# Miniprotein binders against q9usj1, part 15

Target 1, 298 residues: q9usj1
Amino acid sequence: MFSVGKKISFILPIKGVLQKLKDNAQKTVLLDATWYLPTDTKNGKKEYLESRLPGAQYFDIDEAKDHKNPLPHMLPPADEFASYVGKLGIDRNTNVIIYDRKGFFSSPRVFWTFKVFGHEHVFLFPNAFNAWKTEGLELETGEPRTPKPVVYEGAKLNKDLVASFDDIVKVIESPDAAGVHIVDARAHERFLGNVPESRPGLASGHIPTSINIPFTETTAAGITAPKPEEDLEKVFSSHGLTDKSVPIITSCGSGVTASVLFAALKECGFKDVRVYDESWSGYGKRANEDSSLLATGP
Below, E stands for the ipSAE of ESMFold2; O stands for the ipSAE of OpenDDE; V2 stands for 0.75 times the mean of E and O plus 0.25 times the DockQ between their complexes.

## First folded at step 7 (miniprotein)

Design c2 (at its last look DockQ between E and O 0.03; V2 from the best seeds 0.00; counts 0 for: pae E 16.4 > 1.5, placed apart)
Fold by ESMFold2, look of step 7:
Structure c2 (fold): chain B 298 residues (1-298), chain A 80 residues (1-80)
Amino acid sequence: as target 1 above (298 residues)
Amino acid sequence: DKYVRIRISGVDPELLRKFAEEVQRIAEKYGVKVEIYVDGDTIEITLRGLSEDTAEWLIMELRWLAYEMGIKVEVEFRKE
């Protein structure tokens, strides 16, 4: 038997974005999720305040976090997530379209965050500013719009999308029996342990058993957009990731670029993908004190 | 040659001891020699045998460590 179906994608071209923005029956909110590394001189909030896609709200991953955890950008408690997005005018039925100024860098982290708390109407808009200007549309300047707050009901952490340190340890202890691929999105030299980590107190190296797919292998030049799905499939298959049913845990420095891999894997139809939220920021501290947790080299 | 010097005063002695232990651990990771001098409730830690690039990296890590432990430090890098 033969069946054809049009694949729906959470990665929207500008035509799809504009269609959702024109829909009077269902609210759509644009989120600017621009975030830069601490070593970068740019500031995402400042850029948002200067200009944005019309009506966009700013989602700050350093504000919408677990404030009781010293690790960077850890997922907030579900009720604090609900309160945060409710203040942005987002309820369960709101279409949320997320972009960032680099194109495809921090917006997947916010996409993953929404998925973790059960928000189904969430989408990514890569290369948003270029696409917007090419369509002849103007950016919004001046004071950002203030949305009417709403109540967000039913936010609940979906543990099937998040990996804990204990989950990582289970894989390391029994790698063949676990049948889980741990995929590290960091640059190759960081994975090998050839350079010191930028955050203090972290070992140099990687999680034993993990493989390295630097997130830039999944993006177009300049990190403006993900590669086309056909090319993504070639990237993953070249690393032995062809069976879409095999569980995958993505990791990186602090959970941002691991979410780029999460989005790319889901676009290719991988069914069981989790992000290790602590990533190297938490793991590398433990591995600094316990050599059984640390691998270096290829 | 080059050295990094850390000077701390007026801090709980047990917290200073833990800080010094962490500085020792960091220094050993980078292959850097550590000398610790105690004078009353003042501790002075000197790190030697490092390149300028290693010193810059080490200073950033030491400032982060101090921040995480709630210790205010004076950090000095010298070329002699």
Scores: ipSAE 0.000, ipTM 0.114, lowest interface PAE 16.4, mean pLDDT 85
Fold by OpenDDE base, look of step 7:
Structure c2 (fold): chain B 298 residues (1-298), chain A 80 residues (1-80)
Amino acid sequence: as target 1 above (298 residues)
Amino acid sequence: DKYVRIRISGVDPELLRKFAEEVQRIAEKYGVKVEIYVDGDTIEITLRGLSEDTAEWLIMELRWLAYEMGIKVEVEFRKE
């Protein structure tokens, strides 16, 4: 009797969320991780203040970052992470359920962040607002609840989930030996280098040997949710990603949508997935100075 | 008729062309009719024949595309 160990999915349907919320054995905190692109007129924090899932706290990826690094959305130091989430009432034993208003856009970044720092009980709730509404549940309005601060202990960066520039270089220098796939979540035209970068000083193109899987290929329409696992498998297989043991590094513009791929890959059972945190914001600068780091075209 | 209108101004014509091409691709993906008008540094895109849900999805994807291409977009959704 091959006990097909039911992979406890870290992606929760509404029923799963409700179950966790009802379970008093463990503290659960909902995190609104709504974030919009800087060019968007919407503001996640503002929207959070207007309405949220009941009891939800806001996780601001623009605040919970390394402020000493000029690159966008770099991981904060472990102590700063701990301090930040502690103020949200989250400790090591807290069930953290993360959602965003788009559905599955910025929440995976926060999910990845928690995983990086070794948090075990972290989950994603795709399409949270719609799911909540469909169940006839009400949103919370007014001033959010101020959580009781707690101490988050044991935050330590897991390097196995974070790829550095040096890691990328190793792949480029020895593509056949490395056996590592670099997957770029950016738009195809960005990957090809057919469009100028919005930021000055960035090269146009992609990391040599990398594969382009726009993150939108892994999500439902409107980025509301990840595609079903079966569909994800097809997507990844179509790009030659069939072996779940092969190391993968995801990259994007600034590390946000790379995390979408991270979540999708993890959902499909890929065992070794890292996010290149600098992504193109960091890499593109380097490639601009060193053409050997730059590839264009397919 | 429900439609989504996107307006972009002050963008390089070549970039606008590329943007338009990608929009067309996206529209086709969703089975939505798209009208694209380009005049110099200005582009107006009108998406028609879509549900409200589809509109929201398209708007999101288009905004993302615009961001990726370094384009500032104004989006209008009308329910007539």
Scores: ipSAE 0.172, ipTM 0.624, lowest interface PAE 2.2, mean pLDDT 91
ESMFold2 (binder alone), look of step 7: mean pLDDT 77; pTM 0.697

Design c3 (at its last look DockQ between E and O 0.50; V2 from the best seeds 0.00; counts 0 for: pae E 9.8 > 1.5, pTM E .754 < .8)
Fold by ESMFold2, look of step 7:
Structure c3 (fold): chain B 298 residues (1-298), chain A 80 residues (1-80)
Amino acid sequence: as target 1 above (298 residues)
Amino acid sequence: DKYVRIRISGVDPEILRMFAEEVQRIAEKYGVKVEIYVDGDTIEITLRGLSEDTAEWLIMELRWLAYELGIKVEVEFRKE
């Protein structure tokens, strides 16, 4: 436990990771959540199979999804989430420590997913490979370890962490009365509507009333870790996010980088943060058919 | 001298023009010099005068931009 007066953080430095791995009273599982953009030549699953932190299991955001929904990366049904993580040896009481090889890119999405289904013992380990090697610790190679499957009980969607399209509509129809900030993690030119979307059928622009904080503004160089908390405070306050009690909904292209903002906001003490899971992949299709849903420009 | 180099071929000219214009805007944001070389349907863009930290941020923005425009790019960072 942290000392009295210290903030308890879900973002762990390597010392905190190693302490949880050594704790015999509660099982800990490391998750490799490495995922790369479709335009990248790298494959996270392939890299995991070649090397990983010792004992790490792979969490594939392209497999652990709603297979009945054509939108990318949508949250799986609760029972499919439970089955998926149970096969990784994770039960309700397991400490889950999530990393990705980039550092702080796709692991927040998996962190958010666990939070959504009520998993309390979930943590992020940014810059994991560099930290591991700097501590003089070896990676695991060869055949990954096969965990003994367990039953995951009690997975249930927490609506307080997820925004639906209907939640977005309520905000934009009554913005002053709603009192909610919608924050778009996408690149600025996509937000402005100045570039075409790469997928057919998506409008160019943003959700009315939303503000743009490209997710890279919250990360260290190379997306290796979140910025220090004091710098995050400056980023958010410079965009008018000063009242930490005001509800925030994060959005992006498909929910991955919106989760980076989710984690950064929570680290800074914002109390009510949700991720809009559909993000632009769903919203942009609707906005293409209904101009009242679309804004462009600053 | 440190540089980021982007090579693209086989891309619709209008999309390529939009990409190049946004690369110029990103370069100006980071105070980076840009050189563009065109040969047929192949374009090579070189960004110079950047730190290693700036290069990593710039490469991520370029890959997001390329993804948004539906183009495949080869991006490299080199020290000379």
Scores: ipSAE 0.006, ipTM 0.201, lowest interface PAE 9.8, mean pLDDT 86
Fold by OpenDDE base, look of step 7:
Structure c3 (fold): chain B 298 residues (1-298), chain A 80 residues (1-80)
Amino acid sequence: as target 1 above (298 residues)
Amino acid sequence: DKYVRIRISGVDPEILRMFAEEVQRIAEKYGVKVEIYVDGDTIEITLRGLSEDTAEWLIMELRWLAYELGIKVEVEFRKE
């Protein structure tokens, strides 16, 4: 009797979300993690204030970051994370269901963040608004509910989920020995180094030995949801990622879309996945100063 | 005929070229027919023979590419 252990997917359909919301055994908090690129005219917080899933709180990735680090969206210290989510009414035992308005764009970053700090009961709700509407459910408007602050205990950064620059260097220096795949979620042209970086002082190209899987290859149209698991498997297989035990480090521009890959890889059962938090915003500076850190082309 | 039309104006010709090349690459990968017209600082791309799902995907990819290149794109999807 092969106990096909039903991998409880952390990605929830609407039915799963509703079930958790009905379950009074555990407190559930919906998190709106809607974030847009700085060049976008849209503002996630503004939209949240206009409409949201009922009872949802807003998680601002621009606030919940290390403000001492000049790089965008670096992980906050554990205590700051704890303080931030505590104010949202989230404690260690809270079911946290994260969504964003695009569907599966910024929510994975928040998901990864919770995982990094050891939160067990965290889930993703792709395409939340559409799913909600399709079920005939109403959105909440007006002033959001202020949650009762709680104490979040036990926040500790899990280094197994975060790759540092030093980790990257180790891979570059010993690619054959490391057996680690670095996956770049950026656009292909960025990966190739064919386009100039928008930020001054960043090299154009990619981390040596890295492979390119644009994060959009793992999502449905409009970045509304991850592709079905079967399709994800095909995507990853096509890039040589078949062994689920092989360590993977994801990278991107600023750590957001790398988390999309993180979520997709985890959905496919990859066991060892880390996000390089600095991503190209940090790495590109280093590579600009040291050409040995830079590769171009395919 | 279902098609997606993308228009970009006021962009450096070199950037337009890069954009067009990438669009072509993406289109080829997905078996989509692409018509690209470049005139000075304006590019018009028409994608044909694609499903609605593919169209939506391509639009997003193109928007992302445009974003990465720092350009604004106008996208029109027509179902005739």
Scores: ipSAE 0.105, ipTM 0.588, lowest interface PAE 2.3, mean pLDDT 90
ESMFold2 (binder alone), look of step 7: mean pLDDT 76; pTM 0.683

Design c4 (at its last look DockQ between E and O 0.82; V2 from the best seeds 0.00; counts 0 for: pae E 10.5 > 1.5, pTM E .655 < .8)
Fold by ESMFold2, look of step 7:
Structure c4 (fold): chain B 298 residues (1-298), chain A 80 residues (1-80)
Amino acid sequence: as target 1 above (298 residues)
Amino acid sequence: DKYVRIRISGVDPELLRKFAEEIQRIAEKYGVKVEIYVDGDTIEITLRGLSEDVAEWLIMELRWLAYELGIKVEVEFRKE
């Protein structure tokens, strides 16, 4: 009877996924959000074209972005988001289930993007390919299915899920009055400032007042799934995050792994979590020119 | 057994040192044995004693680290 009276998680096991896929009252779209680092030999779009979960559409993080902003992976304008997802057959009432081939790496970024624009029926399916095979289900190969485009209405940026540079500055200038924790998902050596950044013009270090929780601390080995909720709570509490009402802003290099922390924190019941979309790619440029914005070391 | 091999050439010595330190830290975290060979201006690092799941995770961590450091690496995963 443990399933009665529990919150409904946005992280779905395969049986929950299959239940939503067969539901005739509500359209469901699977999204393949597979994305790899630019230096990786793997290519998410190429893998999608070779095989996918049946009927899945591809969501390209590098296309669904603000093309007028030189920073990587910035959220698109609301109308461009609406146009993009509408072409994938997604309207406001569509159940969207998002996976990536790694398991729990790039799909949280897409999950967060949907939440930011007010899409409530959005879910994550970690470890999707392994779960699919274990159930004896086949992948789809050959030409991907072509969805019928629809109109997506009412996309509007929810400021409660996004932090701006000005929001960061307010925290830095008055940490006690702000009462906000900034959490950096980057590798520890980048946080400390012990290594140069690969993108030109970025300072090495971190946002003052921030704490470091490398995103891999929240995942199973191989980044295949989030850790179980009990283990996630231990990770966060070991870094001083125990009060679920404390506002949190996550950051990283460009907003992808900060969204892994976003999803993990929300699964643990943290109520007020925002992603700093610019992350180090924007902040680090300013900190390179203004040392008051830069911290190094622990 | 399975191994991950990393081959690096022509890298600034300070960046190579930091990359090697991170590889050592990762190896210690997972109880993975590491061996380093130097051959002229090429460094070859071999990590052994890992499962397929751990190997895939390590390859991703190594590619992430290389990307962050601006290092080009050849990464090989094989079963011996």
Scores: ipSAE 0.000, ipTM 0.331, lowest interface PAE 10.5, mean pLDDT 85
Fold by OpenDDE base, look of step 7:
Structure c4 (fold): chain B 298 residues (1-298), chain A 80 residues (1-80)
Amino acid sequence: as target 1 above (298 residues)
Amino acid sequence: DKYVRIRISGVDPELLRKFAEEIQRIAEKYGVKVEIYVDGDTIEITLRGLSEDVAEWLIMELRWLAYELGIKVEVEFRKE
């Protein structure tokens, strides 16, 4: 009887969330990671202040980043991460359940961040608000609770989850030998290089050898949740991603939606997935200076 | 009638064209009726025949595209 070990999914349904919240054996912290594009009129923090899941703390990806790096949303240093989450009442043993108001948009970035720094007990709660309402549960309003600060120990960047520019170059220089798939989560037209970049000094196109899987192909309508695993498998297989042991590097514009792909790939059991944190915001500059780094078309 | 109306102004005609093409592609992919009007530097896109969930999704896609293109988008969503 091959005990098909129930793959403990880091993606939790509401029942799973409630179970963790009821379990007093381990401290659980809900994190509202709601973030919107700068072009959006909505503000995640503002919305958090208006309503949130009970007891939720806000994780601001615009604050919890490397402020010394001009690129958007680069990983913070380990000590800064530790300090940031410590102030949220999160320590190494805390169950961290991350959600966002869209459902599955910015929360995966925060999830990836926690994983990068070696946090074991981190989960995603897709479509949290809808699920919460459907269950008849009430949202919290008013001033959020101020958590008791704690010390987060042992934060160390796991390089196995982060791809650098050098890692990308290695793939480009030896695509056959590397056996690594680079997956671009950006829109198809952006991938093709058919549209100009919004920022000056960025090349238009994609990383040579990369494949395009817009992150929205991995999510339900409205980006409310990842597609069911079965559907994800179909998506990935259609792009030639069938071997779960093959290393994958995800990229996007700024590292946020690359993390959506990261989460989706991990859900499907891909073992070696890294996020290229610089993504196109960093890579596009380099490619603008060196055409050998740039590909266009399919 | 439920509809999503998106208005973009102050955009280069070529960029508008590319934007419109992308929106059309997205709309077709999801079986959404799309009406696109271009007037000078302004494009107005009306999406019809979509559920609220699909509308919200499309709005997000549009905002993302707009972000990538460095343009601002005004969105009107009529739910009733």
Scores: ipSAE 0.075, ipTM 0.587, lowest interface PAE 2.5, mean pLDDT 89
ESMFold2 (binder alone), look of step 7: mean pLDDT 74; pTM 0.654

## First folded at step 8 (miniprotein)

Design d1 (at its last look DockQ between E and O 0.24; V2 from the best seeds 0.00; counts 0 for: pae E 4.9 > 1.5, pTM E .740 < .8)
Fold by ESMFold2, look of step 9:
Structure d1 (fold): chain B 298 residues (1-298), chain A 80 residues (1-80)
Amino acid sequence: as target 1 above (298 residues)
Amino acid sequence: DKYVRIRISGVDPELLRKFAEEVIRIAEKYGVKVEIYVDGDTIEITLRGLSEDTAEWLIFELRWLAYELGIKVEVEFRKE
C-alpha cells in the first residue's frame, strides 16, 4: 500500500527557509543565535552587527537568561522571555527560523528555549551562511533593522522539556524504575573525570547511570549541520539508544551542547527528550560536596 | 599550501597524548593530514591539505576541544 504522509521537520533547508520568508500570510523572523565561549577571539553580537541574513534579529543567549541565577545560561523566567522576544517582533504566531554562524552549535539552544516556552512555529536553519551565499543571495550589512515590538502572550515553562536536579536524583536513585537515559554531550575525557573542570568547585566525572555521546558525533565536520538522519540513527544505536519511546535527558557543561543532542534526538523521532538546564555547572558543584552523586570512568 | 599549526607546552604528557588522539580523529573527519613534531617541552601539530573554509571550521572545533580538556593552545592558520 502506498503511503502519502509527510514527515514534518523543524530543520529547514534553504528552499524551505525562502518559502517561509516569502509567505505573505505568516510573519517570519530570522534569529541570529551566534554564540562563542568567552575565551574565544570571536564575538557573536559583533559579527551580527557587521553582517547578517537580511532582516535577522539577534538573540543573545547571555542576555536572555535568568540573571538572578549564578549558573551560566539558565532559562529566563517566562515573562522575561516573553518581553525579550516581543521586542524582537515575535508573537506566538510568528514563524521563527534560527541560525548560528557556525551552523549547528548555539542555535539548537535557542530552538529548545522557544519550545520550552510553548512556541510551536520554530525551526532551525543549519549551515545558513554557506547556503545563503551558494544560493547567490546577499547578506545584510549596516544598521540592523529595528522591529516593531509586539506582545508575546502565553509564555509558560513546559516542564516536559526541562529536567531539574530532582529529576536527575530520581533517575540515579532508582534507575530500573525510572527507565530514563541520561546522555552527556561533553567531551569523553570530561565524562571520565580525567580532566579538571575549568570552573572551580566542580567535581570531575559524570552523573551516575549516564552515557556519553559527545555532541560532535552528531554533527557534520565543522559543526555546520546535523548528520543525515540515517547516520544519526547509527550514532545513537551504537550507544544503546534504540527504543524511541524511552525518555531521554540530555546534559553537558551548561546546557548549550545538550540542546544539540536534543535537536538531533527529536529529528530521529525520539518521543520524550528533556534538557537538564543546570548541566554539569550545577550538578558538578553538588557532586563535589556529595560523592554519591559522582561517577567516573567508562 | 595552507596549514593549521597547534603549539602546546607545559601540559601533562598523558593529557597531551589524549589531545593529540582527538586531533587525529578530528583531522580524519576533515580529510586533512597530520604531522606531529616534538621539540623539548613544546609539541607542534600541523594539519595540511586544507582550504581556508576548512581551516576556519577546524580551528573552531580544535579550540572547543582544547577548552573541553582544559588545555591552552596557540592556533595559527598560514599559507606557505
Scores: ipSAE 0.216, ipTM 0.647, lowest interface PAE 4.9, mean pLDDT 87
Fold by OpenDDE base, look of step 8:
Structure d1 (fold): chain B 298 residues (1-298), chain A 80 residues (1-80)
Amino acid sequence: as target 1 above (298 residues)
Amino acid sequence: DKYVRIRISGVDPELLRKFAEEVIRIAEKYGVKVEIYVDGDTIEITLRGLSEDTAEWLIFELRWLAYELGIKVEVEFRKE
């Protein structure tokens, strides 16, 4: 009787988080990855400074990016990532547990980032604040703890988790041969091309051959958590995603919500999932110049 | 009475319609009462019967939706 060892999910309930925090055999760092839309009045860093899970450090997706790239959220170079997380007290052997105040909105982006650079011990803690309060645990206020800087070694970008524009073009040019599904996490109306883009110079529409799964279809109300695995399976199945071996590329506006899909797909056991980092911010500009790159409608 | 008020102006009528429909859909799902008022080129959507938690959630969802649709919105939460 091969005990199929229950693959420990990288998505942790509060009990799992507490267990890791109690385990002194391995260093654990909580990361507050709270990020809000630019149109939101809320600020993640500001809120972090007000309250956080005890000992949590802040991971700012607006800082930990490629500043040489004009696109909003491109992956930083490996050395910059290493430097950034090292200052947070994170090394290769650190358990990294990522949460955000919304619940499951921006934390997946940070999760994906750690995976891209080869970090193995990284986890998501959905609905962290509510879960924490429900357990009667206290939040930390005041000045955050300054971590002891460490050296993060071995950061190397895993290309298997990142899709480039060229990768997208390959799929478009040979859709039947590629066998790759491109999944757009954006709102349906944006996908259809029925609405203007907020940024100038971007086409309205979607990548040819792509399918639309708004990321909110994979989350609980308020984006507090991913849907249960059973429900996720239904969502993905309803969109024709049943074969877990088929390569998938996720896309969105700027790479944040695409990572929500990434996490959800990985939770369901999809083996080959990449995030198109440029997403529509990069693609839409190209499509605006080349109509062959643009599709509209369903 | 707790309510969330959204004000939108200077937006294409079709886009406004789509936005409003989505707001209604969301509101219905959570049992929130929706009131829509039109004043010139301004549409005002009021969501009533909210808990504080629901209000916070709805505000986020509405901002997100507006962002995705490229709409500028003013959102106000009031506790009366």
Scores: ipSAE 0.428, ipTM 0.784, lowest interface PAE 1.1, mean pLDDT 92
ESMFold2, look of step 8: ipSAE 0.018; ipTM 0.479
ESMFold2 (binder alone), look of step 8: mean pLDDT 78; pTM 0.711
ESMFold2 (binder alone), look of step 9: mean pLDDT 78; pTM 0.708
OpenDDE base, look of step 9: ipSAE 0.029; ipTM 0.340

Design d4 (at its last look DockQ between E and O 0.77; V2 from the best seeds 0.00; counts 0 for: pae E 6.5 > 1.5, pTM E .730 < .8)
Fold by OpenDDE base, look of step 8:
Structure d4 (fold): chain B 298 residues (1-298), chain A 80 residues (1-80)
Amino acid sequence: as target 1 above (298 residues)
Amino acid sequence: DKYVRIRISGVDPELMRKFAEEVQRIAEKYGVKVEIYVDGDTIEITLRGMSEDTAEWLIFELRWLAYELGITVTVEFRKE
């Protein structure tokens, strides 16, 4: 009787989180990765300062990025990542549990970032605040705890999890040979090119050969959590994504919601998933200059 | 009566239409009533018949939609 080992999901329910927090064998750090759109009146850091899960540290995606790159939310250099998380008290052996106030919106980006730099013990805690409240647990208020800084060693960018523009071009030039699916997480109207881009100098449309799966199709209402695995499978299969071995590249506007797809795909057992970090913010500029890079319509 | 009110002004008419259509779709999904008022270049959308929890979620979804479409919106939640 081959005990089909229960695939330990990196997505944790509250019970799983509590178990890790109680386990003194490994250091666990909760990360509040709450981020809102620039057009939102809410501020993640401000809210963190008001209330958080007990002991949680704040991971600011607007700070933990490549500041030399004009594109939004590009991956930081490995040394900068290491320095950033080290200051949060996170080392290579730390269990990192990431949540956000929406539930499953910005936390996947941080999750992906940790994976990119080779961190193994990283988890997502969807709908954290609601789950915490439902269990009758208290939030922490007041000044957050200052963690003892540690040295994060061995941060190295895993290129297998990051797609470049060149990678995209290779797919476009040889779609049949590449056998790679590019999945756009943006809204359908943006994908079609029916709406103008908010940023000047960006083309309207999508990457040729890409398919559109708005990231909201993979989440519960309010982006509180990923859909159950069974439902995710249905979503992906409906878009022709049935072979778990087929390479996938996710894209969006700036790399945040692409990471939601990344997490959802990984939950469903897809083996080769990369995030196109530049996403449309970078690609759209190029497509604006070269029409061969641009597709419109379905 | 709890309602969410969205106001949009100074946006391309076609984009406004698309936004309104998407709002309608979202509203239908949640079983809420939609009222759309047009005053010049301003569109006001009122969503009615929702719980507070639904309202909070709708507000988020609507803001996200607006962001994706590059539209600036004002969103208000009111409890009558």
Scores: ipSAE 0.353, ipTM 0.751, lowest interface PAE 1.4, mean pLDDT 92
Fold by ESMFold2, look of step 8:
Structure d4 (fold): chain B 298 residues (1-298), chain A 80 residues (1-80)
Amino acid sequence: as target 1 above (298 residues)
Amino acid sequence: DKYVRIRISGVDPELMRKFAEEVQRIAEKYGVKVEIYVDGDTIEITLRGMSEDTAEWLIFELRWLAYELGITVTVEFRKE
């Protein structure tokens, strides 16, 4: 008879969050990773400054990025990541618990970023504000706490979690031999190529061989939390993703919602999942110049 | 009374139709009442019958949907 050991999920309910906050042996930092479109009337940093989970620090995905790359949200250099999180009081032994105010939207991007640079003790806390209120706990207001900076040692990009454009090309040139699924988190109409991209110079369509799983299929109503694992497995299997050992590369428009799929797939036990950091923002430009890179329709 | 209002103007009529169709689907799914007013190239969609928590969620999802479809919208939540 097969016996499977209990696995600690990186997606924590409030009781798990509270247990880690009480742990005297290991420091825990809560991160507010709330992000909105640049044209949105809301601003994640401003909301953080008004109120937050007690002691939370703000992680700005538009600040912690490669500032030399014109593409949105590209991963920062490892040394800049280390400097950034060190200023938030995070070292390699710190438990990092990440939430966003929508629930399960931008926090997976930050989770993935920590995983990419080798941070082991990183977790997601979906639906954090509602869970906090339901437990009868108060939010923190007023001046945020200023952490003492620390040194973050040993940040190094883990290639097993990031896909490059060259990785994509290898898959589309030999799809059967590659044995990799490319999964697109964008809305179905963008995948089909039925709507123009808002940025000039981007083709409308998708990466050849890719399948479309709009990220909202993996979330509860309101994008407040991931679906339960059992329901996530049904979503993935309905799209032909049943073999947990098959490599998967997630993509989207700018790298944020691809990380939602990354987290959902990892929760379901998929062993080899990478995010294509450029996503359509980079790929779509190339596909506009080279029709062999572009597919449209179902 | 609480409502979410969406205003769109100067956008391709086909994209407006697709957006309104998706908004209608969301409203139906969650029991939110929808009213649509069209004036020339402007459409105004009003959603009613929701809690404040649901309204904040809807505003976010509607703005993300608009972004995904490449249309610019003005979205607001108000009490009458």
Scores: ipSAE 0.048, ipTM 0.525, lowest interface PAE 6.5, mean pLDDT 86
ESMFold2 (binder alone), look of step 8: mean pLDDT 77; pTM 0.705

